Miniprotein binders against a7ua95r516to809. Designs and how they scored, part 30

Target 1, 294 residues: a7ua95r516to809
Amino acid sequence: ASLSLLSISDLVPDLQFIFFWMSNAIEILYFIQQKSPAYMQTIELMDDKAGSKESLLSATISANEEAMTILEEVIMYTFQQCVYYITKTLYVVLPGLLDCNPFGTEPSSEQCRRAAGVCVCAVCVMPEAVRRVVSVFQTTSDLLQQYQVHSEIQSQMFAYLFFFTNVSLFNQLIDKGPARGWFQRSRVLQIQASVKILLDWAKGAGHNHLAQKFFAKFCSTVTILASPPQQLSQMSWKALCAEHPSLKPVQLHRILTQYQLMAELGPLPIWQPSSEDEAYIYRTVDLLESFENH

## First folded at step 12 (miniprotein)

Design bg8
Fold by OpenDDE base, look of step 12:
Structure bg8 (fold): chain B 294 residues (1-294), chain A 81 residues (1-81)
Amino acid sequence: as target 1 above (294 residues)
Amino acid sequence: SKVRITIEVEGPPDIAEIIAQVIRWLAEEAGAEEVEVRVEDGRVTITITGLSKRMAKYLLKIIKYLAEKYGVKVTYEIEEL
């Protein structure tokens, strides 16, 4: 119950401090890495009073390496904390994306009502469910920029968030989709449109490559499900595997089986797995994606 | 509001001193007005003055994490200025 009320805006105050310390730790680490050679040279230039130079150098190197290791731990910890809070928010809002009708006149969000002017920004014109998801990513982007977090760390964070989002959406669609009617063509088209809005945002935010990479499984699933029966029934198992390499054989088989049931298609020999894949289609452990494999 | 935080680190001297150094750097980078580190009898004391209460509280969370990871004992006090 309480998690359903958690918005990204509620987490911003805490996230700000996490990002602050993360950024500072990165800056310090970078500084030490750059200065360490100069310090070593300074010690090397000191007069060798009775062999103390080598011992001092060794001790200084060791101390710096350990300090850098600790800083890396701070960075990892703060990074994990950011991801933890952000993914909690995503967990709450992502199901709404699957239920969203982007073609419907959803009432303008109350948040857009507070601005005396109709905000015509790309986010404000989005369906509410999509806007909520995008808002999490946008807030994350804004915070990363505000605290001038190193670009590599920004990329890693978005990679993980997109990974998480893909796993969450994929697993929900595969597991709950048939029961919730998400495999119905009309619903699939809604999902496809919603995902497109999200991908367009990611492209605009400079994360196009990451989004395409990490959303591949979900996008492939939606693409297959959105395909007309006449078109999809002409595609062989091998052709589908080749077109959707992000899907495991067990996943593709599940999608096609559910599609067949939904479309009331009889058994399609053309969709029968190859002899090579036949053993893999029964690996139900590989059906759902794991959050741990990142 | 600004705070003064006093952190005591107990553990192997080498580890405690390095942790203290990292904390010093973090505090300095954060704009602390004063950072003092004292090493006495295997105890390292760090005094940080001038951080906001919220910044300090989160720094303490980081320190707690490090303490747990490295098996050192950390105690702290916060005084509002």
Scores: ipSAE 0.737, ipTM 0.930, lowest interface PAE 0.6, mean pLDDT 90
Fold by ESMFold2, look of step 12:
Structure bg8 (fold): chain B 294 residues (1-294), chain A 81 residues (1-81)
Amino acid sequence: as target 1 above (294 residues)
Amino acid sequence: SKVRITIEVEGPPDIAEIIAQVIRWLAEEAGAEEVEVRVEDGRVTITITGLSKRMAKYLLKIIKYLAEKYGVKVTYEIEEL
């Protein structure tokens, strides 16, 4: 089954056929849409028969619309199947981003400098956990290109993959972070560096705007946690909300609470939530993100 | 290896025939050697010859999805050539 697979490369033999049928359906749909004026013109030029030309034209338009609707359903189904299998592999590999050390054991080492600022195609300096995630995105990009999938569909697929990635990373950090020690400053800096490598891949692949949009919640979380205490302690609750609008009050409150614990700070008056936000900082139902919020 | 798949679609004639037309388009664009559609008394039979076994497998998954979505009954047989 697909749940026993360790990497995206194990899924490619089956995924390529799903991508094939998706691309095939898209091409047919666009061909029908492209020739629709010529098809209508051909019907209009048919030999004149009393009443039959009008009836034939109406029936042809209705039949084509129904067929195009079914074809759109095929496209939607195959798209969902692609996303389903790809996200199953992402779910397995994404937690490793929170545990890996892109700096190595020597933060000033050549590997550490290369991971923090070098091209993602340099496999020998990229942490294995990051490489596994990049491999999923790169394989997806390669399949989309191989089958020349229209750019709008490519963008929609990466929008969902980035959304899924953000939700998965954010939920695990919030839910498991206290037990795993992920809120320690050294770990947060390592997480920040790992995510930067992923963002650099997205930028190089032409998906910068999608990554900026869909990683916002996780990136905001890491940015806050990585901030020096001298800088963060001078920012009010309202200033933090304004700078990080992707974070819900309960989420920001939880992040600041963990920050206080790790930085050994007592309660700060300027971090007191506004009266309107105070009603929401204990809404546990809003703490974790839903994978269905796209 | 190449296969022949025979698909029987039973249901409301208007939707069954439109589904069959979509399947014909998909198979022809995929390079099937032969696609035959037969319409009889509330049933549509589609025979597709010359797809690879793996291409046919995933086409049938699409067809089963459409059957569920549109409330038509679909049965099929696969023959290796």
Scores: ipSAE 0.773, ipTM 0.947, lowest interface PAE 0.6, mean pLDDT 83
Fold by ESMFold2, fold request of step 13:
Structure bg8 (fold): chain B 294 residues (1-294), chain A 81 residues (1-81)
Amino acid sequence: as target 1 above (294 residues)
Amino acid sequence: SKVRITIEVEGPPDIAEIIAQVIRWLAEEAGAEEVEVRVEDGRVTITITGLSKRMAKYLLKIIKYLAEKYGVKVTYEIEEL
């Protein structure tokens, strides 16, 4: 009944029909676009001297263009509905990535011990929190393929889902991380391992380039936080900006502040912003990312 | 599981007719058994036969979206077959 109980499995019975109509509209638009040149060639065989041909061409083009505009609205509407429901599910499951332990023996891995008898294995299955996120991505991929959605639209959908995932994880880490202990090095290493599982899924699904582009901010954050203090303290602000261009100055400043605190590197600032960036490290309006993709 | 939907689109004739054409294309591509379009005095009536109840439900949501976007009035009736 409540949004906190939504899962992708509960949404599939309705969601599949939204995918159906989206794919249906895309196929019609593609078909009409392919036929338009042939019709224009037929009209051009007519005598151009008569104003009737010019009027016929204009009327045909206008009617076809208006219908295609409405089809594009249908595609946009159905795409937005798919994304809306999928991201509601992601919003519920993504926080678990920040709290799970992918390294240890978990209840989900207990089944491996019992099935193998005397066999003792640390991890036999993907951690449940990671599995829930992967399940959303995999179910989305399965629906896109089931309804033969055009590959360009599939890429656009995963671009947005990865963007949403990146923004959600980054914002929660920055906003709630101090209170939840997520900046502790041991937690950061666990988070890094969980993200690697998601990146491996994206690579295997043929979306590696999209994941690299749209996970960049969160991945950069985790990479910085996971760096050994000896290595990170030797890097200049300029070097960090060059290595992590996805991070805004206020974001990098906040990450380094939390890093210095948790690594117990003393009270003196280690990383001095460039003169150009110094004006921006206090712009708190730029700290959290927007879920709007312009 | 199969239904007949009767949809009435009331509004500017050129907009209503173009919307009806798009709905016809969507229904035919979806495998509707029959699609009829009738035009009368600023009203366009579309009858779609042979869609499943769930397919019809989400098609009607699309039609409602278009109605709001283009400023036309839409009413409909659903008959189970």
Scores: ipSAE 0.789, ipTM 0.950, lowest interface PAE 0.6, mean pLDDT 83
Fold by OpenDDE base, fold request of step 13:
Structure bg8 (fold): chain B 294 residues (1-294), chain A 81 residues (1-81)
Amino acid sequence: as target 1 above (294 residues)
Amino acid sequence: SKVRITIEVEGPPDIAEIIAQVIRWLAEEAGAEEVEVRVEDGRVTITITGLSKRMAKYLLKIIKYLAEKYGVKVTYEIEEL
């Protein structure tokens, strides 16, 4: 199947086994960690016949530590596999979010699989492009819950997925936005509305803090671009930096420069970078976000 | 369908045995009906019975990953029950 046709639903049959083994490995690790002290105590309570106790204790400790290390590797491997497959599906659907018109009456083609009839759940009423993105996250959530994956691992999973999503959307917007017309007022408002739906879902799913944290750059970018020229032109560089601390100076400068071009604004001295930031606005290496920083 | 998988781990006894133990735990936690481990000099044989074919296949993928990581040789056979 072409990558373009890959849906999260197509991966569920394979993902379920990854989640299964990940969850099992976590449970085993947890079990060993909890029982390890009890086993040590049991060995300590054994009659010290001929120095065998110390050797047995040492051997048991070493074996448990090694086993735990291997289990951690299993968990890490399965986690990475989950992330790999899920992010592939995100990669496919995320561009659609930028092109989405959430104000259009596009019929949601996919009804909630859980409903025997027309589902009017929040996901089913979403614009198709938004729904596709949300479906990836929802499926991930459902799998994590189904296999009772430890909450910490769930949080790490969503943190990474939100991170990935933010990086992907941000980079696409910065790199391709001007050429695609995504910096146009009407398009920005569409993107803003779409992102709001996604954030609302994340809030409803209990991931509000993570979503706010990891989407900060993209949200800040969209917020700036969505600002009316009359309002934004009154904000100084310093004020914008303070309001959007997630943006690097080079990123903010790029956004403002493109905004200026799009809005056909003349040079705005008020947007001039501070002397402190002036050296950083030319660091093009820092313009796009890296996927490796997480 | 349920399967019987036989896994042979060849390597340093210490690491082979620990890997086998981890495999045992994974299989048991997964609801395997039977897990047998035989230890010989530098070779550990694990026989797992009762896992689904798909579960077993993914377990083997994990085992392969571990084998590569720890530099042990793993061979396996799958029998459908």
Scores: ipSAE 0.729, ipTM 0.925, lowest interface PAE 0.7, mean pLDDT 90
Fold by OpenDDE base, fold request of step 13:
Structure bg8 (fold): chain B 294 residues (1-294), chain A 81 residues (1-81)
Amino acid sequence: as target 1 above (294 residues)
Amino acid sequence: SKVRITIEVEGPPDIAEIIAQVIRWLAEEAGAEEVEVRVEDGRVTITITGLSKRMAKYLLKIIKYLAEKYGVKVTYEIEEL
């Protein structure tokens, strides 16, 4: 099947087993960690008749530590498999978020799973492109809850998914944005509205802090591009750096340069990089984000 | 359908036994009806009964991953019940 036809719903039948085994491994690990002190104490209280207590204790400790290490490997493996499949689905739907018009009244053809009729819930009124992205995150949340996955692992999974989403959207916007017209004022406002819907969902799902943290670069980029020329032209390089600390100098410089071209403003002296940043604005290797930095 | 899986782990005794113990715990937590572990001459045999075919297949995938990572040889047989 072409990658274009892959939906998160199609992956649920396989993902459920991965989540099942991941959850079980986490529960076992947690159980061993909690019981380990009591178990050691029990061995210490046994009569020394059958050999050195110290040797038995040492062997038991070592075996438990090794078993925990293997369990951690199972957890990591299953976690990575989950992330692999989920990110493949995200990869397919994320480009649609940049092209969508959230202000268009597209009739939601999809029925809300909770209502037999036309649902006017926040998800049902979302543009289709936004809904597809939200559906991936919601399905992930539902699976994590269904299998009662430990909260820390849930947080780590969402952190990675938000990271991946930010990197993907940021890189696409920076690399392809000028050519695709995503830097045009009307398109930027559409992207801004779409991102807001996604962030509002994340807030409602209890992931507000993670979303704010990991979407910072993309949000900063969109915020700058969405700024009116009259407002942005009054902001110095230093002020923009301070307001958008998530952006590297090379990234900010690229955004401003493309903004100048799009808005036909010409060169603005106030946007000139500081002497300290001047060497960094030419580091093109730092322009795009890496998926390996997480 | 439920299955019976027989897994043989060959390798350094310490690693093979620990892997077998982890497999046992995973199977028990998954609701296996019976889990037997036998240790003979550096070979560990694990017999798991009562898991669904799909659960069992993914467990085998995990076991294969562990085998490759820790350099142990794993063989298995699946019987449908």
Scores: ipSAE 0.731, ipTM 0.927, lowest interface PAE 0.6, mean pLDDT 90

Design bg8
Fold by ESMFold2, fold request of step 13:
Structure bg8 (fold): chain B 294 residues (1-294), chain A 81 residues (1-81)
Amino acid sequence: as target 1 above (294 residues)
Amino acid sequence: SKVRITIEVEGPPDIAEIIAQVIRWLAEEAGAEEVEVRVEDGRVTITITGLSKRMAKYLLKIIKYLAEKYGVKVTYEIEEL
């Protein structure tokens, strides 16, 4: 169970049994829920003048509800176990996204540039680091489909995995970025391209809405850092907050500070925080995100 | 390799019996060859025959979770067939 041995493919033999029990419990719960209205109607049609129909109905509902509650606990537990093992794998592979170069192949040729119509020939290869992350998502998707897990549960699982990915990447960037040179413009563009590959996977897999929602903080960060200096220097603090509501004031402040250092821009008056936000830009306890589910 | 699991649940009889019913449903839906539930004076004994050893391992983890959650004592034995 060492982190050095946590390939998603190495976990599948155990993980598939957890998915099995989760799916098994979900199927039982939905069977009982389908039957419950018909069973209730059957009880209401019973004629027992010696006993209270109301009392029998109440007792039956209570017993059924207690069993359903326990099944819901089983589903919650198995779901948490699935995401626990999957996120352990994600934690190991996600940092590599910040160090890889997706621009490994020259994207242009004179033939492409000279075509009668203007064309842009760009090739983004999938670096091994990106492929490892995509493999975790794809394996999860394959297991969910294999065990025919209910679509609502599938959405909840990917919502959490995308949330976890966002928090992990954001925290790594903020925490290690200065020392690793990740705020340099060329590095940020490479990171942006790598994230684009993940977003394309999510879109192709039918999870575009979830990815857009839960990657928002990291994507906002990269979008700001990738902006040309002439464009970004014209955007006020207020405009940046409006464009990037996922960023807390301390986080936006830190991103702009790193951008200033990278672009060798002096302090800009239009990046002065609003009076309300000024109280929060130094709250370093709020700088890094919690892995707590939102 | 198939196993027989014998699970004893001790605790409040109403909770222990409902947990046993849920375990029965899980095992039957999973394709267990036999599931027997015996209720004797505040102790519920569940015998599940015909699950693979790995399926049984993860079912037992679920049962241990439920035991802790609902304040019942669970002991079990695994017999390879």
Scores: ipSAE 0.788, ipTM 0.950, lowest interface PAE 0.6, mean pLDDT 83

